# VHH binders against Probable fructokinase-3: the designs that were tried, part 15

Target 1, 345 residues: Probable fructokinase-3, of Arabidopsis thaliana (Mouse-ear cress) (q9lne4)
Amino acid sequence: MASSTGEKGLIVSFGEMLIDFVPTVSGVSLSESPGFLKAPGGAPANVAIAVSRLGGRAAFVGKLGDDDFGHMLAGILRKNGVDDQGINFDEGARTALAFVTLRSDGEREFMFYRNPSADMLLRPDELNLELIRSAKVFHYGSISLITEPCRSAHMKAMEVAKEAGALLSYDPNLREPLWPSPEEARTQIMSIWDKADIIKVSDVELEFLTENKTMDDKTAMSLWHPNLKLLLVTLGEKGCTYFTKKFHGSVETFHVDAVDTTGAGDSFVGALLQQIVDDQSVLEDEARLRKVLRFANACGAITTTKKGAIPALPTDIEALSFLKDQKKRQTNLKFSKWCCTASPC

## First folded at step 4 (VHH)

Design e01 (framework vhh_7nfr_2)
Fold by ESMFold2-Fast, scan of step 4:
Structure e01 (fold): chain B 345 residues (1-345), chain A 119 residues (1-119)
Amino acid sequence: as target 1 above (345 residues)
Amino acid sequence: QVQLQESGGGLVQPGGSLRLSCAASGFAFSSYWMSWVRQAPGEGREWVSSINTGGDSTYYADSVKGRFTIARDNVKNTLYLLMDSLKSDDTAVYYCAKDLWGSYYFDYWGQGTQVTVSS
């Protein structure tokens, strides 16, 4: 057999995929909305699609209902180039549903239909272990930790990936209403904290996990552990702060006219993982890491300019074009700011 | 004046045990994470274990997990490393390190204590 050309490293994303029902009218409660849009979602699925749209190689491992919605979601993964060999279907349980509002004050409200949903019923014995072992990067969240048998499936998948030499990427993706208690959420999230090579938290998650309202470097570093290669704290419009063993700093994001912030964090994670999967030495080079994080911030920003998560995820061409255009805009804006502060021009 | 002083190293046979101590002075010991780092002959420095300020969270390198235990006494300003089931690969100089917030940014190191696992 001829020597194979080098293939792109596989990023396997593990966890839930569901349908979010989002009001057709902004700024209203669930009860006030006259209708809803079906928005396919789930942070792990969003990450897999983000990777694939950027030209990376991605697979999804999870369980869906053997129903119209489950097959629709699997179809969306396939259409976006995501490997579906890790998808299982549950005969008895339904595909997970969530009703979610973005209130006029910017806060999200959730109502979940998970009694139980198919994603929570994934068993260790039905995992595609060959697929998991082939991962160069194994990405996961916390919803899959909440109940058995999925918690055991999660732990098994993580163990298999780590033993195979995968880089483990963790985005807690905290959804407090899904947990029996805040204490249980902290306990389960922190029980797997030291397993990950890369962790991304939001400022809300940082406050939750540390029980400290101060968003400073000291608070972030209280979550550091020795085996961690990269800790990221996302700060919305302020960008992100990165921490490694050797260096730390911040990378600003981009000002855009945001329509819907859903999936922006997932877009950021997918972009990061796609950029480093074939060259993990980036994590030890601050200048290169800053460029990767700027690219990830661009992908996150683009995702906010359209409704929904999946439809808003950029292609590589779109992201690179956006970065080129933003450099021109920032040059012009800086000149205008200087003029306005120095003299009225 | 920050000072870290390790003790408890020595020669031990494979499967044996040692208890390392690090006496800390010149800083608010209870306010800092503390770590153990080792350096084998001809090798780079390898992080071994860390402990948070209160001593209720501990972290270990995969190579030592289940065999080593890190502990601290904030009243005595002393850090410990309890080493069980020692292997020849554990042969190294062991350093006590002051760790800023668990960041693996070590601003002060001790002089080190030699651990040799052989006959």
Scores: ipSAE 0.000, ipTM 0.134, lowest interface PAE 19.4, mean pLDDT 85

Design e02 (framework vhh_7nfr_2)
Fold by ESMFold2-Fast, scan of step 4:
Structure e02 (fold): chain B 345 residues (1-345), chain A 120 residues (1-120)
Amino acid sequence: as target 1 above (345 residues)
Amino acid sequence: QVQLQESGGGLVQPGGSLRLSCAASGFAFSSYWMSWVRQAPGEGREWVSSINTGGDSTYYADSVKGRFTIARDNVKNTLYLLMDSLKSDDTAVYYCARGWEYSSGPFDYWGQGTQVTVSS
């Protein structure tokens, strides 16, 4: 029931899942908000659901509180077709919470309840190793590296997946306020850098990790290592830049009326992994990789058109419909330039 | 003509240390990434480490990370590999190579190699 065995490669996503509380009224501070809406989140969980909604096979490995919120989050994963055999529950610790508001000036305010939260308490000895060994792609972030015992669980899970032949996918998903210091964040993130086959960073993360304000190919390539198959730099509205052993380039994204950017990067990653899990030769074929990245950009763009992350993640039908609409708009724009009657020139 | 000459290889016991040097001539050493590549008996070539032009960015294979340190001296035109906590699996011929495939070009020039043997 949990999965279609052998038909599709399994993508296992490892890390945190939490609840974001967002104000019912926009433009106010956290203290001024009269109420909050629950928005399930967590980058690794978002990636697993994104894969599943696109018709892929996904599992989540992580720890939740043995509380109403933890069981609600596990239920959301199950409802979205994600295999829950990798989920553990902590009897003593609570499910992670974050309170976040978007101020009228566009800046976000955060308040985190992670002291410690259950996700930080995952132990190496409670990992579902058989599930991890069955992964064709093993995806992870950096929040699970911040504290023990979860750091040790993260390192063990990576090693087990890698030894089993999984493609390792890393999205650092930097959350500076959760780290003891920026220096510790760089140290821990870079300590696992050369283990991954695929790495995706944002432009902000590229600047953070390189300590270089210049956003050029040279700066991005300073993060390359010989065992990498793909390095991606996401540039928000400008799309993404890709680097492989043999080629590099950029793929533009799509203009949409953005409501909430939460989960857009996770949607992009989930779409990428879903497209390549059963045919990794795409990573060696620039034309096919560009097509995959355009699809991933479409999924990311769609995710910004709705509030929250999980509710905004597209199905494959929604993504393909969006791409068809964009091609129609491009065709219409091309022919609107074919004019000698609107202006005498 | 480009010339790369390795030195510092030898026989060492497990857990020991060794320092390899590569003297470069015939090109603008400070303008090139430099790398170490090894080949064990009966095996293919394995990349070990690379260093950027300025010496401030370094990369290592998982098998040597935390044990080996790559360094360069652009005034002396010399590349180094400091090897600590040596294991029997580190036994190989170590080659100095110009470049890194993921930067300013492929490995285009190689030294003659220096033998490292880790044995009790």
Scores: ipSAE 0.000, ipTM 0.100, lowest interface PAE 22.4, mean pLDDT 85

Design e03 (from n09 with G99S Y101F Y103D D104L S105E H108Y; framework vhh_7nfr_2)
Fold by ESMFold2-Fast, scan of step 4:
Structure e03 (fold): chain B 345 residues (1-345), chain A 122 residues (1-122)
Amino acid sequence: as target 1 above (345 residues)
Amino acid sequence: QVQLQESGGGLVQPGGSLRLSCAASGFAFSSYWMSWVRQAPGEGREWVSSINTGGDSTYYADSVKGRFTIARDNVKNTLYLLMDSLKSDDTAVYYCAKSTFYDLESGYFDYWGQGTQVTVSS
């Protein structure tokens, strides 16, 4: 169980929350699927729950349908210890739905019910500004930038949080099929790029934003700006690369039997933000930052070992246990190597 | 297609002033960092200045700091370089480029303009 106290810094996560419908049978088209399992989704919601499960204080700001699914999603946030006072409900629009399947030919089929969904209709005038001003970290993605009035709500929330002294955390969480064009996606994402203190991109997003297939440090640094405190590039099974004003480097991740990668990046972000919300000096100390990133990689890795995002997000106890087991494995391997070099085995 | 067209260069006496402009088209200008780079006769490219997307953060090479001002107009898709107290060693072709703050090496600039010649001579 995640814990929360009034003394901990609040991480406010802003954006969408939706239901993903996943076929009960693999390898079928959407029209051929005999049934679907519903899974709560939305990167900002996953980040909020990840923070809360690790013992942090988290709140979610967004809009849901005033329907059974919207209230179900709000209930899931509350059950996982996330403050729901930033949630609005739209009387006319439905909660966002996504139907997704992986066909036998490897092609993904998508059907989105977002014309408009409630999350897209969040207005600036209905934001819980007191909650946003209470944020020590304000986290957001890019889906909330796609259409008005939510784009204006997003921009106002960022401004209010920044003026209140919050650290701004941005995970573009690019979903190309939701954008009218790749050009519009780049335009909107880059339009808020220099406002963030922390940015995390995947290798796919790095290639998309730079239009460069070469995944080297120079390509990553082409996305740097002077207001940025930390730029992270996640590299899947290869871990992550970090960039600050004073230093840069890479941290390997953990090898696990991956079942479902959904939410691994959100888990990583939640873990990072939870570790730095009350001590931002970590961002200026390479040794400490490397330890935090190792922890974030562990949380991401654990999330891949179970189906779905939310059910797979680790508690603080699970994450620490995982790290302890990994340290024990490394110690045993080093001892075995020493034995074989000292006395031929 | 991306186009960058510099203008405003010319012959000026030492201590004089020039205003360079770069008209950008074919891309979302307001979404990109922009830079000025110069190349003096017989020398390599030298970064001069960079400006962020919103125009509220500016960066300058030590050689031009306090004398040059970079600015942008996102409505007109135009980048500016206001050059004061010009010196003979400011003589160069000045290029407009799509860039980032730390991508000041020519190999990482998406696009370079055709350049505009600045000659500082008495």
Scores: ipSAE 0.000, ipTM 0.126, lowest interface PAE 18.5, mean pLDDT 85

Design e04 (framework vhh_7nfr_2)
Fold by ESMFold2-Fast, scan of step 4:
Structure e04 (fold): chain B 345 residues (1-345), chain A 120 residues (1-120)
Amino acid sequence: as target 1 above (345 residues)
Amino acid sequence: QVQLQESGGGLVQPGGSLRLSCAASGFAFSSYWMSWVRQAPGEGREWVSSINTGGDSTYYADSVKGRFTIARDNVKNTLYLLMDSLKSDDTAVYYCAKGLYSSSWEFDYWGQGTQVTVSS
């Protein structure tokens, strides 16, 4: 079809969107906080916005409450350039809520309000199949696998996208407190593992899924399957490790003054998908893949420099400017070292 | 304790067929990739076929493609290898192998094996 050949590829992100309530003051319990800030959340929604902010085409497929919060979240997606034609509203259920506390070590504590929430009530018959079939990349996580009818909607959306020729991108985005048990989480996540073309896990998720505390190439490759095109293990501020059929290696990230790590992984995924959606041959070329992963690491790093996920997601201009600045800084550091070596300071 | 018990081997004529079975116990069978590995007399182990957790993705060595079919029954915790158009070079002990992790083809447990002999 002539029209699809000349257009930027569409990245469709499937799953949950919710509101995180974050205390207005740091270092206090939820009960001690005098107030809360509403922070729009949900890894699939963050990925869609990350793609859009970088100049890509993105759509979101999910369900929200037919309430003030649900319409607020849909408005945020629209304002950030995300196609909202895949959004459904549930008249009876409410938009999902989470309360988040940051510990002194930077770890997040979650308290979820889902009785059930609207995002878990998405039915297969409500899916915008035309939108899903138009996807060049179909991205998803694991929260949508936890309960019916959303699990069935997830499986149908994934199948429709795959049949239409989309590249399937999976970020498990494990949230243990939402699962009935750790064993159920592993079972459901691994049940769809071999369907994906690209999988990104954190080091914590790698340990969880393999039940092995050793963070070596053998442990990562134990999760490989013959049809997988790219396996990524993210290591926070230490960067990422990549595995393909032909090559593997690591790409360092960037040192920044981190304020809030929320959405950094989503930023990384969005940047990766935006860079490869129109040229998947990058996955066969190590030098080009390393350049893409360096860009993705830059986007993730920038996202940690500001509070929240969505407000911290970079534009393409911001990301490219950051990369230029890092090259200039590296050159200056090399010059300073030579100066001190020749004439000790 | 992980247990893998193969059966269904025997003596067959060239061009014949056999169905191998492997009864699994002591682990969550439906959560692991399963494989068949064979060893001919005087040779090293040769990977034959692998199947994913759901049974919808299958992989074969070039030497057996089009002749062998791997299958699993997650309700009965049983792995199968359907062997058609057998050749004398298929003569080997066939081992059922469990993946090291939930979606891995690296192996941590093997059964005792079942002997397949193709008459020449």
Scores: ipSAE 0.000, ipTM 0.228, lowest interface PAE 15.4, mean pLDDT 85

Design e05 (framework vhh_7nfr_2)
Fold by ESMFold2-Fast, scan of step 4:
Structure e05 (fold): chain B 345 residues (1-345), chain A 121 residues (1-121)
Amino acid sequence: as target 1 above (345 residues)
Amino acid sequence: QVQLQESGGGLVQPGGSLRLSCAASGFAFSSYWMSWVRQAPGEGREWVSSINTGGDSTYYADSVKGRFTIARDNVKNTLYLLMDSLKSDDTAVYYCARDYLYWGEDYFDYWGQGTQVTVSS
């Protein structure tokens, strides 16, 4: 019997959404800045919007303040096509804020203002379990592990998604200043390591988790577990390295005039998940996985060409046009024999 | 239904100029990359030029670079090829083609019927 045709799998992204306040001028301290630009942020929210902009189906599960900023953030998710049925509002706590210092080299440093913020107060009993059960992919980070009751909500959401058959995607998204100690961060992150099917870390996160400065394949494979399907190490402008049970390799990224790296990793993750949600056999096919990772690298690269995260996330047309542009600039296609594409009469 | 209809071909002397047009209908023209592809007698098809959705990025085969200009009018749903300094080797049927963005690859899902360009004395 022919089953459901053409329905896209749902990617549910769980965690924090917040407002980043970025100095209007670069290279200044928080106290020296004459003003700040308001930017919506939060790695799980960025992933959900990245999926949606690429034509995927996405939902966000998290908690916001019942305040002007919380409703603004929920509105941004809705306007970007993200299902908001997993959003809760806290009447007592405020929406999370972060002040981000922009270094003269373009790298961002975070100063967080949370006391506690509403995102940390999400309870297990207020989760939209039907939405979570409908996920084909369930994506999460580590900020939601830091404090109760959100840690318990995080664990419950993971359990419900896993039992429903979802692929679990983990981006630790380490924010060391938010943790009581580096050792507690390692302990909590590693406590859920064996639950994930896909894990993406940066080279900085790999060094942090392994406490090894070597950054070789042996170091990355020290984090492998038997149930993991894909381990990714992102290397900024050098691209990414991928590890599976059967193969490993690297995929280069693209040279662009980068102005802001915020959200590039989230864009990469969103693109990866959008490409595999309806066909997980990609994870067992190196050639197809390399194409997906090249697409994800393109999305990440495009995201660095504009200020902020959400405003810089590409549409599918933008990403595919970028790839076509890169191919035509470097490949002489005049040697190809052009024929009509195969299509039914 | 998608329709692409070329016009503007004809007989021209070496060194002459022609302007080809392609009228597009049945789809959101402004959302697609468009290309020109030619086929000389007894030869396979040769890609000539491509233009992105906004018209701000254009690409040309080495054989036509500096002589041909691709352009589009998204209000009139029309693709153009401005052909200068024509050579006998430019003699071919010229096809308008709609690019389907498949992984950023060149994938043409619809073609026009073609317009004949003959460069001869």
Scores: ipSAE 0.075, ipTM 0.585, lowest interface PAE 6.4, mean pLDDT 88

Design e06 (framework vhh_7nfr_2)
Fold by ESMFold2-Fast, scan of step 4:
Structure e06 (fold): chain B 345 residues (1-345), chain A 120 residues (1-120)
Amino acid sequence: as target 1 above (345 residues)
Amino acid sequence: QVQLQESGGGLVQPGGSLRLSCAASGFAFSSYWMSWVRQAPGEGREWVSSINTGGDSTYYADSVKGRFTIARDNVKNTLYLLMDSLKSDDTAVYYCAKVPYWYDSSGDYWGQGTQVTVSS
């Protein structure tokens, strides 16, 4: 039976998925907390779910522990419509865990259970190459580059996807505490820089990679390479800047009451990829690209209005409803402005 | 601690050739993109060429495409620019930089550069 879902291009997201444990009471140490809330985590998994919730086709490639947490995480991917045929389970290692605290000064502390975690033990010979070859878009981050054998699996997956004609999407998603050193992080990230067709960095990542505190167009363009189709710099509440061979500009985000920013960047990436997977010519048309980036900003903004990442990721209905509400607000503002300039109405 | 030392410049006739070298130290050269940038007398800085970490992907400004070849030796930690069919408008100080691409006419360079003069 023919369906629109069967006609859509597949977005394969590669990398880690883990559990974050957040204390039930703020301002206490890990040892003092009486309990923890578990939250599924992992930027590549968040991207896959974001694509699926927007009506796209998504698959996840990664490795989980053969334990209760690993099977729970795989279940969450399946429940959210993500293809699980790229998921492997490691019988010896545990699913990755992170414990997070917020100190009284606002600083976050992390304690990682990754010694080694199952996600870092993915081998090249375990990859579902048929699934990877079927990708129209292959998305990845940098945590999977940190250690072997996962680094070799990552490089193999990228090569297979690229040779099959996939658009390669890279979100470095820098997590400095997981790297042996900042220098090693820069080295590994820059070693794959030229492989990607689309790269998204945050302003913090731009500063880290360039070692330049000035966040301007020159600094961003120092990271450009000629085969790159789109470079994005996300600026939180200020929106994003985009760079292509022919044009560059900025797209503002939406004003919302932010509750939790976790997963907003992943939501933005998932929305972008879902919008372009079946028509890459969007990347060469500034007006169409601006509309796609406005949609991606809307998805990111919606994600900040709810706690957690996965529970906060919007459906296509939610995103479209949000954009309609914003148009109504802008229409009312235009009417109000006209009334004030002509005479009080 | 990053140190880049350019050499190989000089005076050549139009249509001549030069090979520029950049000796790199203080960082893991094989793990970084490298670029050549030039600055002509009284002009802004211009990106010339870039090479990826493995040396298998190379990129050139339209003004030098087909005439210049960028290469690297990761064992010797050295970047090269092979310049053929030199024109008077190639006259500039040439700098190497530890960046994947240098797009604009401003910024800092590592090293003193090497002067290339194309004239009779």
Scores: ipSAE 0.007, ipTM 0.407, lowest interface PAE 9.3, mean pLDDT 86

Design e07 (from n09 with T100S Y101W Y102L D104E S105D S106T H108Y F109M Y111V; framework vhh_7nfr_2)
Fold by ESMFold2-Fast, scan of step 4:
Structure e07 (fold): chain B 345 residues (1-345), chain A 122 residues (1-122)
Amino acid sequence: as target 1 above (345 residues)
Amino acid sequence: QVQLQESGGGLVQPGGSLRLSCAASGFAFSSYWMSWVRQAPGEGREWVSSINTGGDSTYYADSVKGRFTIARDNVKNTLYLLMDSLKSDDTAVYYCAKGSWLYEDTGYMDVWGQGTQVTVSS
């Protein structure tokens, strides 16, 4: 931006932020666990931090409890460079908590403190509309659609951002157990589908939303709408498939020593949005889009190499170093093969 | 109530074969991707393989490609892992999971079975 102040475009991420409590010992029930580690979470918050760690400008819009945990979470956002002017605090409700353990018999045991939690109580009249209007990109998920008054706040925030000219980015981030039914989840998610400019779904979400057993390009394109600029389907170890009005293709991910996949998709989304916020022409240039998606895949892959979401999100330096190392490894492999064929090794 | 029950594990010598099964109940099995995940002693969880709803698209970790085959029977609501050319490094508890590999989850949608122990030793 040679003709402006040189400020980066703002990415506003809307939705929930919570604490996941992860047992200190695996293979034990929730009631028998001797302790838990606090893991700050929430896909929209993870996206905001991912953007900020990569050197982008990010703000978070949501509601937390007026309690020690709510203020701790707001502090984590501030420490990671995320603008907290969109955060509201609820005097009566607590910050959302999730307790999850894997029992020795393999069953997931979980307990949610959301009866209601503060994030569910965000009202339309509490929204920082000036902040939302300043967004170049407005990102959101689906947990904020489940109950009122937050559903109405979500819808108002989307409309305000869209009217102000923001790109709308949607990651459904389906959490089936939080919905009254699978049918209600599909209905609510699809009710806002046509409003988004960019949508990312996982392979599981694509199948859930289409109810189609055949996972091919035709199935993905059944979710296309005329105003959509980019549809992404994440495919785990196979990377991602991208669809635009002009082109479609796939970008492979990176093989890493994965220890925890939590936050990998949020890292991918944050990296994508950070790369396109100031230059949307990338969405019309396949070669540039492929380069951006390769960078996003690298960020997602790095996030899997460490436990937790937020602690594992890469900086721009870490991501670029990772990409350089991957290219160096490929160069070394080529030289090794040449040595064995061109001269005695 | 969602339930996944793994079976077919055991002790096998290097180079041997095992067939793991996972019986699913309490959900529309044919409507979900399914995966196998393993956990070796003292290690974190490692994704092994995923299969789409129709069984026509399969995905494998590089460590098991060419040796393992994932399959499903939507009539019997059963997921399979056919394990050939087993190595000592394949020693782990193998878990059946609902969903695919790139899964962001605080525990909300993941359903892990009880696991089945595979020990590769001579």
Scores: ipSAE 0.000, ipTM 0.193, lowest interface PAE 16.0, mean pLDDT 83

Design e08 (framework vhh_7nfr_2)
Fold by ESMFold2-Fast, scan of step 4:
Structure e08 (fold): chain B 345 residues (1-345), chain A 121 residues (1-121)
Amino acid sequence: as target 1 above (345 residues)
Amino acid sequence: QVQLQESGGGLVQPGGSLRLSCAASGFAFSSYWMSWVRQAPGEGREWVSSINTGGDSTYYADSVKGRFTIARDNVKNTLYLLMDSLKSDDTAVYYCARSGYEYWDDAFDIWGQGTQVTVSS
C-alpha cells in the first residue's frame, strides 16, 4: 500500500555491487584479451536502478570499498535516483572486481578480486535498520550469503524487514564459482527458501536446485512452500512460468534483436516489484498478474537490446512505448495475415 | 555539425585562477555527461573532472580536488572549469570531451581542439 502521504512504497534491494571487466573482443580467453571495458555490476544494484528508472522508489543496502570504484558505484546509484542511505564504505577492503569472458568453445572464464571484497564485510551492527523497516518490499540474492560477516548481516536484514511487514523477494542469482562448493551453495540457498514471499529462478537455477534436468511444472512445484505467494521460472526467449497457490501459467516474452542478455533477469524482477509494491492483491488476480508479467518481460527484453545491464534498463516511458509498439505490430501482423488468407498476397 | 570549442586559457601566475568554457553544438548537450581532460607537454592524457547530465554530481582527479570546480549550463549548452590555486603542474592543454551516457562509460567520442593553460611566473 502506498504511504499516507501519497508516495509510492519503498523497495529496498540488499546485496553486492561490483565492477565487471568484459573483454573488448569476444571469443577469447582472459589471458588472450587485449583489453577490458569496465561496467558496473551486481544483481541487487541492477534491481534497485530498474525500479527507480520505472518511476518507483528504491534504496540500496550494501557495502563498497572506500576507493574510486566504490564512490563511482555509489554515484551511479545516486544518479539513477536510488536512495544511498543504506550504503556503507569499508576503509580497508577494496571494491569487488570480476573479470569474465565467454571462450569460443562455450566455456566461461572467471577471475575474481574478492580477498575479501568490501561487499562481503558488511556487519549486522552497521545496517541502516530504519531504512530496512521502511521497506514495503525487501529484495535480496545469494552472494551476500557466501561469507561472514555479510551472511549474518543478510539474515538480520531479512528478519528486520519481515518483522516490519515487508514482502520478501528472493532471486538466488547463483554464481557457482564464488561458492566453496555446489553443495554449500544449494544448502545455503535452500536454508532461506521458506522465508521468501516471492522467488524467481532461471531454468538453469531450477535444474541446479532440484538436480532434475526436466523443465516441467512438477519440477518447479517441488520448490513450492505453503507460504510462498509467487514462484517464477524464467525461460529466456520462451518467457516465464508463474505459480501461485490458486493458479499457474506461462507468459511469452517479446521477439527482439538481442545484443547482450546481461541484466535482463534483474530488469524483469525490478519491473515486477515496481508494479506490485503498492497493490499486492495483483498476486491473487491471474488476469492482472499476467499483465504485470507481460510488462516485466518487456523490460527484460528491452534490456537485451543494448550492451551492459544498467545502461540498457528502460524508463517507464520506454517500456510503455515498447508495449504500445508491440501491440501495434501484433495488430498489423493479424491484419496482414487476414489479407493474405483472404486473397494471395 | 557536432563540435566542442574551448576558451579561457592563458598565462597565469602560481596561486592564480582561470575559468575555462566549452561551447557545445550539434547534439543534445543536456543528455550527456561532460568531462575535462588535460595533456601536459610530453605526457599522456589525464582525466581532470566529470559532471552528470543535471549538474548535481561532480567527480575530480585527486590532483585537483578542492581547487577545481566543474559546472554546466544546459540552457547555454556550455561546460565550465573553474580553476583556483593553480600550480606549475597544472600547465597543460585542457580539452572538453563528451562522455558516454553513464559515468563509467569512459569512451570520449567528441573532443574539442583544446585550450592552453600555462602556470608560470
Scores: ipSAE 0.000, ipTM 0.115, lowest interface PAE 19.9, mean pLDDT 84

